VHH binders against Uncharacterized protein P37. Designs and how they scored, part 19

Target 1, 216 residues: Uncharacterized protein P37, of Formosa agariphila (t2kn95)
Amino acid sequence: CDLEPQEKFRFDPEVDPQFTFGSMTTWEWLQTNPNDEFGFMIEAIKQTGLQDMYNSKTETYTFFLMKDPNWTNNGPGFFSREFNLKNTADRDPKEVFEDPAVDLDIVRNYLLYLTLPIYVDQGPDHLKTLDLPYTFETLSEDVNNQIMTIARDWNYVMQINDSPDLPTGNLGKINVPVGYHNYIFSNGNSVAHIFGLNNNGKMARRYKFGEPKMDF
Key: E = the ipSAE of ESMFold2; O = the ipSAE of OpenDDE; V2 = 0.75 times the mean of E and O plus 0.25 times the DockQ between their complexes.

## First folded at step 8 (VHH; framework vhh_lunsekimig_d3)

Design j8 (from f6 with Y35S S50D; at its last look DockQ between E and O 0.01; V2 from the best seeds 0.00; counts 0 for: pae E 15.8 > 2, unsure alone 62.3 < 65, placed apart)
Fold by OpenDDE, look of step 8:
Structure j8 (fold): chain B 216 residues (1-216), chain A 124 residues (1-124)
Amino acid sequence: as target 1 above (216 residues)
Amino acid sequence: EVQLVESGGGVVQPGGSLRLSCAASGFTFSRFALSWYRQAAGIERELIADITRGGSTNYVDSVKGRFTISRDNSENTMYLQMNSLRAEDTGLYYCAAPYKIKYGSDTITFKDYWGQGTLVTVSS
């Protein structure tokens, strides 16, 4: 019985960037978001003085961006987790960051944790093997949050910090899949990925290479 | 070589206080965050507090409001002020320096820097 060679499931490497903004920085793009879903991210960057980093045209970064729900959700949200703030979604971002309970150094370090000083897209050039966590150093100064693992899973979705090899007991580390990926900025110098939480605090639809544009 | 030396442990009654110290050497102290861990008998070592370069602090819930982590960069020393001690706080307390990583192929090796620990016993 000549078993017809099962068509080698050619995994499409999905190497094409999802979005390209060659003349725009990550900072500039954040401000042009039509649905204003990055109000807290923007304010965080301003309050911590990290604008130059996000607005860099020359340095090479990978930015993990957090939509407002990632900041404001009760429970998993940043403000809830770090400062026990509730109902921040109903507050002005500027007002929230000025809250005495908010430590801007913690916020700053959080943003730094969300930043790699190298270019890492979802493609096979950087994440060659599927379901293998690759380890990267972040810009964080927190001893427990200096390392991030990134995997490209069998669905070609970036998984963040889903690795048993990470040190245990990390405080406040992010462990979520990326919902939107490969936003390329500054003429290829930087790439951004977006954590996929929707307004209800649930995991948003994950986008692969070639998938429809982000719904914002 | 990175060295961490804990001190200040001892026996105290419930409700008592202790101040732990961690003397650090072998690295630029001010450039790194540091952490306190503890290990109770029969329990895995757990992170209880950390302090960033900028002095921001984090605590696990069980020690919040009772413990205070601080650092003196001029002395290369980190402290843990422990107030309102409880029996469950009994354990060996460790100072930890940042992890160093070494990349090899597609793998990474973590290098942990720990002190020898200082024993804290809370008993009536």
Scores: ipSAE 0.005, ipTM 0.256, lowest interface PAE 10.2, mean pLDDT 81
Fold by ESMFold2, look of step 8:
Parts: C-alpha cells; sequence; structure tokens
Structure j8 (fold): chain B 216 residues (1-216), chain A 124 residues (1-124)
C-alpha cells in the first residue's frame, strides 16, 4: 500500500516550488527527523537552548538547516572544522555535543549565524537578479561574523557566501549549495532551506567562530 | 522500479542459526532506514528490527540479544543474523524500506516497499 500526500505549489520559472506545512513550526518538523537525517541538528538546538526560536509561531525567520553529514564529515564538517573533532558520524549526538572539545557558545552562535530575522525565500522578492550576491544581517552575536550573502545561480539554486566582497573575518563560502528550498512553516512566518550533500563535499572558511580578526 | 528480494530462509533446528539477506534495487539504498518484519500464520505482520541510515539499530524485546540487523551500502544489501532460534520464530520474514515521498505539504508521508518474504521454519 502507498499514501499519496496532497501538494500545494506555485508555478513561477524563477522560483523553486514551495512546500507548506500550515501552522507546523520548523522545530516540530525537525523533530519528525525526516529520513533520519537531522539527529545532530535536533541535538544542537537542544544543547544551545534555541528551541523557542525554531518553534516560534509569530516571529519572522529564515532558517538554513544542516543534515547530519554537514555536522559530521571529517575535514569539511562542522565538528572537524570548528573543533578538530573527527569520527563523529556513528556516535550518539548527545555524547558528541557533550565532548569537552565542543564549545557550546560557538555552536549556539553558528545556529544564530544560519538564521536571518527576515523572510528570504528562493524567489524574486529579495534575490531578483541571478548571479548577484545580496547581503543580509544574521542573528549571530559574533561581531566579526554577522554577514551572509545569498545569490541565486542560473539554475535558481541559492549559493551562500559566494562573494569576493565579504568582510575579512566573516564566514567564507559554503561550498555545498542549498539542496532544497522554500519549506514554509508557522503559517508563512518562517521559511527554511536545507543544505545539500555531495561526495567529498567541503565547507570553505577563512576563520573559525571566536577567532580574532587578522591584521593585514 | 523498487525491488526488495529476501533470501536465506529455510528449515532449522531449535537453537540453530540463519542469516537472511535483503537485496535492494531501484532506489538510493543509502538514504533509507530499513527494517525486518515477520508474520506467523493468522497474525499481523510485526516489526522485529530496524536500522537507520547511519547504522543505529533497534529490536523488539523478543529478539534482542539473539538477532543482529546490519547493512552494506556498497552492496545495497541488508542482513538479519538470527541466532538461538526458537519455535516461535517460525514465520515469513519481510524486509521493508520506508520511502520518503517528499518533505513537503503539511505532512511527511512514507510509502512502504516490501519484499515477497522468505520462509523460516524452526522445527521441533
Amino acid sequence: as target 1 above (216 residues)
Amino acid sequence: EVQLVESGGGVVQPGGSLRLSCAASGFTFSRFALSWYRQAAGIERELIADITRGGSTNYVDSVKGRFTISRDNSENTMYLQMNSLRAEDTGLYYCAAPYKIKYGSDTITFKDYWGQGTLVTVSS
């Protein structure tokens, strides 16, 4: 037997299809753990106390969501890059975040960096011109790392921090593009985008969170 | 076309062992959680073990410590090692792959794909 869900969408060749979830919040959706791919994201939110942000029904947010390999890949993944902590993929997420190498203030600010206090979908409202990076302020509390640029390429895929004009000390290009766009939560108050995966994908970075800006 | 093909069933004495295999094709095997079910005559199909994409396992109490589920993503194959078999383990064993239809809409919905089953008989 199969179950076929109803799908509501808007056709516009400049916009990815939209997926709507009614009053469901991003936090409620994440906790269903679709495809068993969000165990580390769920635990990161719990360990940093950010549940209320992801669970808001009234505030406007854009969220960028990480799948487990975005956290755990040796070399390019968050734990490897930020804490030199490897071989985390098969560990219980709670035990990984409780590892002494992990600084939860850095984890919290990374989640805030991946959150915009405005509604930015993949579409013409904020991102009209293709292949042009647009600048946004994030919720990051790290004064050296508060800016995100977003560009749409000619396939209408969001590219994050793919700009030569980012301030020194800011998080650099994220080499894995957004894989899924326009997941609409909280009756339209919030939108989420999900990073993609590729074989041997890497994240580019000039500086870790919390490191001082280099003088040149 | 999604296909799941079970093999390795047969007749075995109580206390014996069998290893079941589930060969999969027609989908991206590494992206899916997988499970084993069993069905005795006249009884509803029962989940007995599952394994996540990342390899975490769960078992029903009646098989815990006796059965081991595993997967080989390079061979698109899931396994069930069954040790210390009992008469009540007799039944038709199915592998299943919950297929995510999409993230979208107001619900997250899975379509279950099933094999045809492999018969395990534990004769007293």
Scores: ipSAE 0.000, ipTM 0.104, lowest interface PAE 15.8, mean pLDDT 77
ESMFold2 (binder alone), look of step 8: mean pLDDT 76; pTM 0.746

## First folded at step 9 (VHH)

Design k1 (framework vhh_lunsekimig_d3; at its last look DockQ between E and O 0.01; V2 from the best seeds 0.00; counts 0 for: pae E 18.8 > 2, SAP .669 > .668, placed apart)
Fold by ESMFold2, look of step 9:
Structure k1 (fold): chain B 216 residues (1-216), chain A 123 residues (1-123)
Amino acid sequence: as target 1 above (216 residues)
Amino acid sequence: EVQLVESGGGVVQPGGSLRLSCAASGFTFSRFALYWYRQAAGIERELIASITRGGSTEYVDSVKGRFTISRDNSENTMYLQMNSLRAEDTGLYYCAAPYKIKYKGDTITFDYWGQGTLVTVSS
């Protein structure tokens, strides 16, 4: 009759539990830097001027959040893939984003790519059929890289861009699964999902701009 | 609260034209794809037109070439220009945000809805 989702439960066989934070925004939560895992994400948002998006109390967003290794992994994390910039894990995030190798317009658009202008949680109401990619248009401003697909695998874990239907130039399969789902912010206006850190997960850009899906 | 308000509906003869407006508030308009749906009596609501953040448009075959969707981000308003109207276009027209999604011929939506504006095509 009046059952609520269980807080902090990760082992619901059909969905992860919802984690609700009242009126707290995603930006406010990130700035607490939980477990010291979001230093690069925080600085990326600051350096690109996207605070208002993550701090909205009224707009509907789905955010995909990256932990520090998703940025700093040498083979490949974001910095190594996009800028051939390695050995960033122990550097001050501000100094890394100010490195001349880093193009902040590319960083900004990557954050926009990881943001959907609709509410998509991990559950039967949004991604009902397992192992079936659903297609979304992101906030990316790169005309050749605006599409994200989301599929739930048979362990009810979100897999991003695990689809053969992605256009040439679009970001390819993100080889690390989502590790935490359904972090609900801004009184339910936004939801965030957090990438995992498994040892075999690597961020990958399957279809670089200007490259074919298959070699010619 | 997200609010969508349709206007511009009315009664027209076959072959006539109408321009519908959708005034939006409560969200950052420029960040969303936008949609027009219609609902004829006794029929489920159907998507008829969409426009992306960048202005790319799609239409169902039954309205292609007759209807034009557009948006003005500075006014937080979406429009539907309807020309060469037919009796089958009669229905309640809704604007919706954010965009719909579709896979394998199924239509899957996560849209905000307006209250609708009535279009009647008859003599």
Scores: ipSAE 0.000, ipTM 0.114, lowest interface PAE 18.8, mean pLDDT 77
Fold by OpenDDE, look of step 9:
Structure k1 (fold): chain B 216 residues (1-216), chain A 123 residues (1-123)
Amino acid sequence: as target 1 above (216 residues)
Amino acid sequence: EVQLVESGGGVVQPGGSLRLSCAASGFTFSRFALYWYRQAAGIERELIASITRGGSTEYVDSVKGRFTISRDNSENTMYLQMNSLRAEDTGLYYCAAPYKIKYKGDTITFDYWGQGTLVTVSS
């Protein structure tokens, strides 16, 4: 007996927006927790002009939200890896994105890499077999970052880009417990997963964004 | 107000069967995946079964083939059919519903739990 899929679900807000995505879009939700959480994510979206995507009430997306440490952490952090920027954790997000070393096209493409044009939670609807990586297309324009693999275990810990067939730039496995499949956005079709604080990994390909794909 | 009320627990002999129910109210039942947990004495609560909004199910290995989770959206009720019960199945059984972001060690937590229903399997 199959129930109505998410895409056909009529949204009905019932919970406090401060604790859930509620009736709001991903963009709106981000605004509720900007400080010391998603300051860089928010600024990245603004700087790249992708607000409409994150604020969509009609499209179906899966967003991976990266907390500030994933942007600023020296070594695995986005700014360190992509632009060799150090000590960004103590800087204002806006100021960092205005740094001449920062390429906004790369940032935009990174955000697109972190977005799937389909609703994917950590449950068995899409990830039916435990510990098996499933491949999804991203919105990235970079040939090296157009696919993402996702697996899950029984505890709904997601393994992202942990596939032998995918050249990942991650420092180890990206294992994040995600229990946000019960969250729905205003359109009822989008879900966001948060890259947790306890994960020091990075959701990135082996190659920098915009670089040619290499065989190895 | 969100409420979850478990029922159907009791004392049963090994090999017996029980059917647990979880009556839900205070939220749109069909929006959410639902879960059954159990907790044996002195042991941490464990996830044993889940059912997605679409009806897809998952089970822990120890209950596979014996337990069946299901849901009736029209009745706002989740069920757990337990067959071939064993002594090790003894414990408090909880249903869990909507998850909220709480930033507690990046672990999955649930905002809403029932009071639990006791299942005792003994000869």
Scores: ipSAE 0.008, ipTM 0.270, lowest interface PAE 9.2, mean pLDDT 77
ESMFold2 (binder alone), look of step 9: mean pLDDT 78; pTM 0.756

Design k2 (from f6 with N58E G104K S105G K111S; framework vhh_lunsekimig_d3; at its last look DockQ between E and O 0.01; V2 from the best seeds 0.00; counts 0 for: pae O 13.6 > 2, unsure alone 63.9 < 65, placed apart)
Fold by ESMFold2, look of step 9:
Structure k2 (fold): chain B 216 residues (1-216), chain A 124 residues (1-124)
Amino acid sequence: as target 1 above (216 residues)
Amino acid sequence: EVQLVESGGGVVQPGGSLRLSCAASGFTFSRFALYWYRQAAGIERELIASITRGGSTEYVDSVKGRFTISRDNSENTMYLQMNSLRAEDTGLYYCAAPYKIKYKGDTITFSDYWGQGTLVTVSS
């Protein structure tokens, strides 16, 4: 039976649609590399040894996933911002992560920062008030960069770290909003949200990871 | 193991009522939209009602005003209240959470959760 939901069944202005993947894990889904957009994410997970986290069938996680341009854009992309490494688009991801400029401990902690040990999606139990940032602890091991805030705008788009009250040293507002929400994996134990590619997306810290606070 | 078990089917007269239940286990029920389908002999299975995680409902025209879908997340159960039943409502009723999307031009079929069905017969 080829049952497809009608568009009207997938859209609810108060509750965004969900995408379910049954028992498939986030890691299994990523490895299908949908539309060839996750090559750098896949390699980052391999190079940092975090496969078991993304492949868990029993632990509860919320993952924020990066597409290749979130890694490789000159200026706003991860390699450019964190390592001043540019022109990485269309290079083999393994070669880029092996570049001497890349510190894999920073890559690992960035992936942990983008992971919450609780389930957060756009359902009725979470983020109920629109345009209000909600605060969560991430799996980051940097004691000065462990906090993520999530707010939903009037289009039900997640805005990450759009809050004036983030601690010094914490990752600041991520200027590229979440583009795809509520990818449910592992029979509902985990959910993933995928950053968008619209316009001039920027991921910037209030202060670089591991650097001291600048005085006024 | 994921289980969806429909119950509450039976034989009723035209104009009668039935309440179907769909008991779920083996997955995080509150994270999923849910659906009722029916299948009469010799025709394609038809989606008839849906309910989102937030409780928003949709119905096909043939059942609007007669059927009501609801869910109770604390009991892991979805319901279909069927009133003013007609002979055309006879069929096997399934609860389900099947979901297909298009992603950049490709149709991607997700794994789904599907019941075995409960029979509803509307006869004189």
Scores: ipSAE 0.000, ipTM 0.297, lowest interface PAE 11.9, mean pLDDT 77
Fold by OpenDDE, look of step 9:
Structure k2 (fold): chain B 216 residues (1-216), chain A 124 residues (1-124)
Amino acid sequence: as target 1 above (216 residues)
Amino acid sequence: EVQLVESGGGVVQPGGSLRLSCAASGFTFSRFALYWYRQAAGIERELIASITRGGSTEYVDSVKGRFTISRDNSENTMYLQMNSLRAEDTGLYYCAAPYKIKYKGDTITFSDYWGQGTLVTVSS
């Protein structure tokens, strides 16, 4: 039995977009989410006036969509982390975003940070090497959060900003067992990746938006 | 000003049909997806149907096969054909457009674009 050494075997999973929505935009899809797990994401988009971006059929984006726990979880959640605003999980998203403690410019920059101006799916076309962080520019206007790194493992789990070479001042790392959550919108113009703590995702904060760049 | 005006509601017997209309104005109709919501007494408003800019449709399970959402961009009108109506379909039906915001200086103002709703009552 001439078995080739295991090292000669190459795992090459066929990764197709798991969810293709034709001409549907990311924004449109968010509206149809049956689980209503994106209430804060939706409201954030509304409050910051970024609806057109998420609703674009022509622009090429990669979106990271943050489920509600990513916003409201005390400690690692966005509101707690950025504004020290806790116990938001039971509040109406609109009410929370209208809270005087919430700076919508920071929220906007957060959403822009979670947006790449290029198409990046979980597949080998863009993330070719396993466990290697690739660097991407974000749309954020925050000087400390204009770069994002993305790595994938053999299961196509993405790790965001999990790199020793991550620029100082970056928001932090986001480990997300995304799995096969390539949501393809606008006939392939845009892709969204779902980020949720319910998927055992982990957010590690480094610097807040608007925080001066640290010199080490 | 964005306006959404629902019509076509009424009283119908179980198994009956209604066709709702939503006349839209004040925005570029073709640019946006549109949605039908309904709210039964004592229940939160729920999304029941959506139609994308391109005409792709989605439905909640409870209305699949019975309701059809469509749009006429030339008329700035969205429709909801409701067949095989059931008692549980009773409620106030709302037309909705995507959220819009306004910038007034440094202040962001926003409003949900909802119609006043049209009442659908399914009763024997």
Scores: ipSAE 0.000, ipTM 0.208, lowest interface PAE 13.6, mean pLDDT 79
ESMFold2 (binder alone), look of step 9: mean pLDDT 77; pTM 0.745

Design k3 (from f6 with N58E; framework vhh_lunsekimig_d3; at its last look DockQ between E and O 0.01; V2 from the best seeds 0.00; counts 0 for: pae E 2.8 > 2, unsure alone 64.9 < 65, placed apart)
Fold by ESMFold2, look of step 9:
Structure k3 (fold): chain B 216 residues (1-216), chain A 124 residues (1-124)
Amino acid sequence: as target 1 above (216 residues)
Amino acid sequence: EVQLVESGGGVVQPGGSLRLSCAASGFTFSRFALYWYRQAAGIERELIASITRGGSTEYVDSVKGRFTISRDNSENTMYLQMNSLRAEDTGLYYCAAPYKIKYGSDTITFKDYWGQGTLVTVSS
């Protein structure tokens, strides 16, 4: 009887703090430009005409948001190459997106790709199995790029498209994990997650947005 | 806030017709498959009709040829046209909008939205 009873433990997945904003929409929050980090995101939404989606008070969405370095050339995201955004250093985002070489339909579809028509937070009741991908259909209208996988790693961080199970031709692993989770808007109808700046490798890209449907 | 609201139920004689509506809000309606279920007294809730995002329909044998499911994405509304009604069609009619995802090699329901039901009574 010298053995101490082992305490019964349950696995309780770690969650990031929730940041709630009442009736404020994602678009209203973005326009405050917190820490001056969302100039490209704000302008991309304006130029593509997606304000009403990000400004909905009633529709259910999950948004993935990009900070300015996720957009710029040689930044952690390298997203500028997807959008044909050239020479982004020292330029006003408005001037960058107004360049006629920029295909705004591609930018629009990438923003739609980063939007899910269902509420998915990083909480303990969602994505419970770690390192296993959950496969979602995004709002993207691009014929090759419609599927997103989300997996939480052992630090409970959302990893996007880190899965061998993506359809051939679909956007591959996004080279940065989500850095900030659970920004809750529109009285809980929408949640946003913000990509971090911690580069964990090159982004795998199979087809650019806007290319014809793959023959498989 | 997601809502599914059924309407159009009522009392009809055998052989009569009713049209049920399911008005939806709070989600991207066009991205969901939609379903009608029926619950009669003493019986578990049963699927009776479904319509995919693309408009393909399926029916259980007992209603095939008599019921027609349809959807209007511009009005965020699903319908069930019920013709040649029989006493056994009596029950609560529910609309549902399950959101299904792939999880590993399986397909699971990630979220399942339900209405509150509308009563259909077929009697003389």
Scores: ipSAE 0.396, ipTM 0.761, lowest interface PAE 2.8, mean pLDDT 82
Fold by OpenDDE, look of step 9:
Structure k3 (fold): chain B 216 residues (1-216), chain A 124 residues (1-124)
Amino acid sequence: as target 1 above (216 residues)
Amino acid sequence: EVQLVESGGGVVQPGGSLRLSCAASGFTFSRFALYWYRQAAGIERELIASITRGGSTEYVDSVKGRFTISRDNSENTMYLQMNSLRAEDTGLYYCAAPYKIKYGSDTITFKDYWGQGTLVTVSS
């Protein structure tokens, strides 16, 4: 199955058309999200001091943006899996990140893992072959989160970390789908992809922070 | 050196129970998610349970409600409580921890560290 050229791909930005996010930074767009689904993402960025990165107009990044359920869902959510902090969905994001149980270094590395220092959209430029995972370096300093694999299917849906080369992290289907969101920011310098709650209640392979490096 | 040592396997009748242990050393135990695998004769090794650093657990359907994975970070030990055992649960059980590995180059790969396994035999 052949994919259409990326330039022909139509996506719904899920924002008011009055916003030209091509002229916005990812940071700016996050704050203007109409559904307020990025409260925890925003607060995470603030708490970790990464605002400048998300607000860059000159650097080329690929951002994976995590909607609130990715943070707060009990079981598979970030807080639950990493800190055993449950029932965060109804709490103020600031309050949660200030919880003594939350390690901001882990949060920082999570955000950095979700950031590639290159431009990777859902099209065939970087993802040439359907359903084949390609490996990318992340910005994370966490030793086990320095790479991310990305594949795409014929629907331009990306499959994150669905690769036999990655260690086990899921029971069942081993991938994290990213919907058809190619949000272009900063006049084409950066692209963002959105993660919703797509893990079907399972933990994703990508969540392995703070692990040591093994050199052989 | 990273080491995982499984124990607690044995022969048990259907409906019986076993508790497996995985003693870990050579790494900071609390920093890793851990997994239980099993391998029946002639069948590929399968993941059956996982536990995150924060203690979140997952199970394959075939063991849900019967098996419980847990961890004690103070003891560097992971457990698998197996209840209501069935003949199909027979196999070699492994604990695993995933690692990123670099082989003296820019090549990055991943490896699951395994123990030697502990044999579970469910038979009447």
Scores: ipSAE 0.188, ipTM 0.598, lowest interface PAE 2.5, mean pLDDT 80
ESMFold2 (binder alone), look of step 9: mean pLDDT 77; pTM 0.750

Design k4 (framework vhh_7d4b_2; at its last look DockQ between E and O 0.01; V2 from the best seeds 0.00; counts 0 for: pae E 9.1 > 2, unsure alone 59.3 < 65, placed apart)
Fold by OpenDDE, look of step 9:
Structure k4 (fold): chain B 216 residues (1-216), chain A 125 residues (1-125)
Amino acid sequence: as target 1 above (216 residues)
Amino acid sequence: QVQLVESGGGVVQPGRSLRLSCAASGFTFSRFAMGWYRQAPGKQRELVASITRSGGSTEYADSVEGRFTISRDNSKNTMYLQMNSLKPEDTAVYYCAAPYKIKYGSDTITFKDYWGQGTQVTVSS
């Protein structure tokens, strides 16, 4: 499968948002939505010192935000996979991240992998070709965790990291269950694409601006 | 708020020594590998030395190997760079940071929040 390189496509952030949150940053949004189960995401950002990145009003990023189960699920969860640290779901996020078994460099790399240096919209106009993976370089410089692939099918279901061409060891292919991503958030315009949980590599849009909020 | 503050720079003659310090705050210092970078006029920023979280392992650029020593005191949230046998080629602004690179587009950079303001080191006769 031929992936379209990131450089061939310029994604204009001046598009209608899927869901707007005013002028708040991703960080600010996270603070105001505790019920969305982002406790571990918030703590990860704090512990790794990436708060300013998530709180930037000038940078154009696309953030993949992961709910707590992506962190804490035994087996597929981040802590279990990376550190063999199980049964973290009921623990305080701060306590878990301060555990000696947790390598914060790995956590940082994980967050940076989940961040694109451009705005990406799953809408009809950005990803011009359907059923084709586009290759994006993440903010990570880790040789094994530099590339994210995004595809959109005819039903506007986004497929993330569903490509055999991803390098071995890539977090997208091996270590990051895309099904745990519920938000794609862009700083500046406070644009969010809200997805329901789906199988690995796929997310389906759940609601957008003007629609009722999801119950997850 | 991640904050890194370098100190100890100055003007010295070749063959002399300087000791740089980096005071870190705003993150769990002991949980991160750290490093020193430098940028000379007209040149790209380069990694000079790195040190693991515990301080058990260090790495150096070939140009400074045997002359510079990186160390850290996690109890003080401070990293050091002992620079011996300084050469004119060592003239640069020295930065402390986590030795973690990120990409912005096609560019490779170190995350800006992990940088200090830098301290000037000038080696000249």
Scores: ipSAE 0.023, ipTM 0.486, lowest interface PAE 4.2, mean pLDDT 75
Fold by ESMFold2, look of step 9:
Structure k4 (fold): chain B 216 residues (1-216), chain A 125 residues (1-125)
Amino acid sequence: as target 1 above (216 residues)
Amino acid sequence: QVQLVESGGGVVQPGRSLRLSCAASGFTFSRFAMGWYRQAPGKQRELVASITRSGGSTEYADSVEGRFTISRDNSKNTMYLQMNSLKPEDTAVYYCAAPYKIKYGSDTITFKDYWGQGTQVTVSS
């Protein structure tokens, strides 16, 4: 059947493996702390009271998960960028989140920003055209910073907020691409994607939640 | 409660056809690639056919290519195997499955494959 026209557009070849975890929730998986890389993510969820969201067996979510360097790296890491709090990699995560410099409302809303109330993976449903950003609303409670765009590059890697036009006040391009895709939890109700690291493990600088970009 | 239930097996003469069905429940069926496997007496299970999540791509073992057709209906949570021109060598227990390997970093974490109980297909004069 080499001569048949494509009857329906769909993404037929899989470009990344599907990884499934049965009934295990994202929260249960995180708590195993794979490769000892999620200590700060685990503590962030605990300190902000979001365990039920990550532990849902019935609600549909897409989660973007951060590894410890995404939190702790000086300069581009979350603590440095949001709170000017440096040298956190050697500290106990609980002590860091209890540091007076850390505003847990900002941490909570950052986690909500990294959560979509729909199922988005690299299968045939959503991200069909390469190198085009698709727009999603996050669970962020900051009315000026609720939008995430997801594009896939020609290597089928998710690029977050790689769009020339984002609303004023929204987070800009995230320079650290997703490193691991399509981790399917809760019998297919939720999926997680894990941010990668650049050569230095740095996450690029961002605007603070709720604050506009400051250029002169 | 993941369940895969095969049906449609039986005893048939060579050259005839059977259609197997796999009813799935307890998971979001449309988000998983699926496959049919078979196990003949004294042999290891082998992959017979596989199908992507949308049904857009299929693969077949060389021994069944051109004779068997895998399909799925995501609205009914059901996968099918149409088996034409059956031969005595097709005699086996047929299983539907969603076999995935779980990996993170350099570690391989194997979660249990989802398997049905199997349905017997016997091709005999």
Scores: ipSAE 0.011, ipTM 0.424, lowest interface PAE 9.1, mean pLDDT 78
ESMFold2 (binder alone), look of step 9: mean pLDDT 77; pTM 0.773

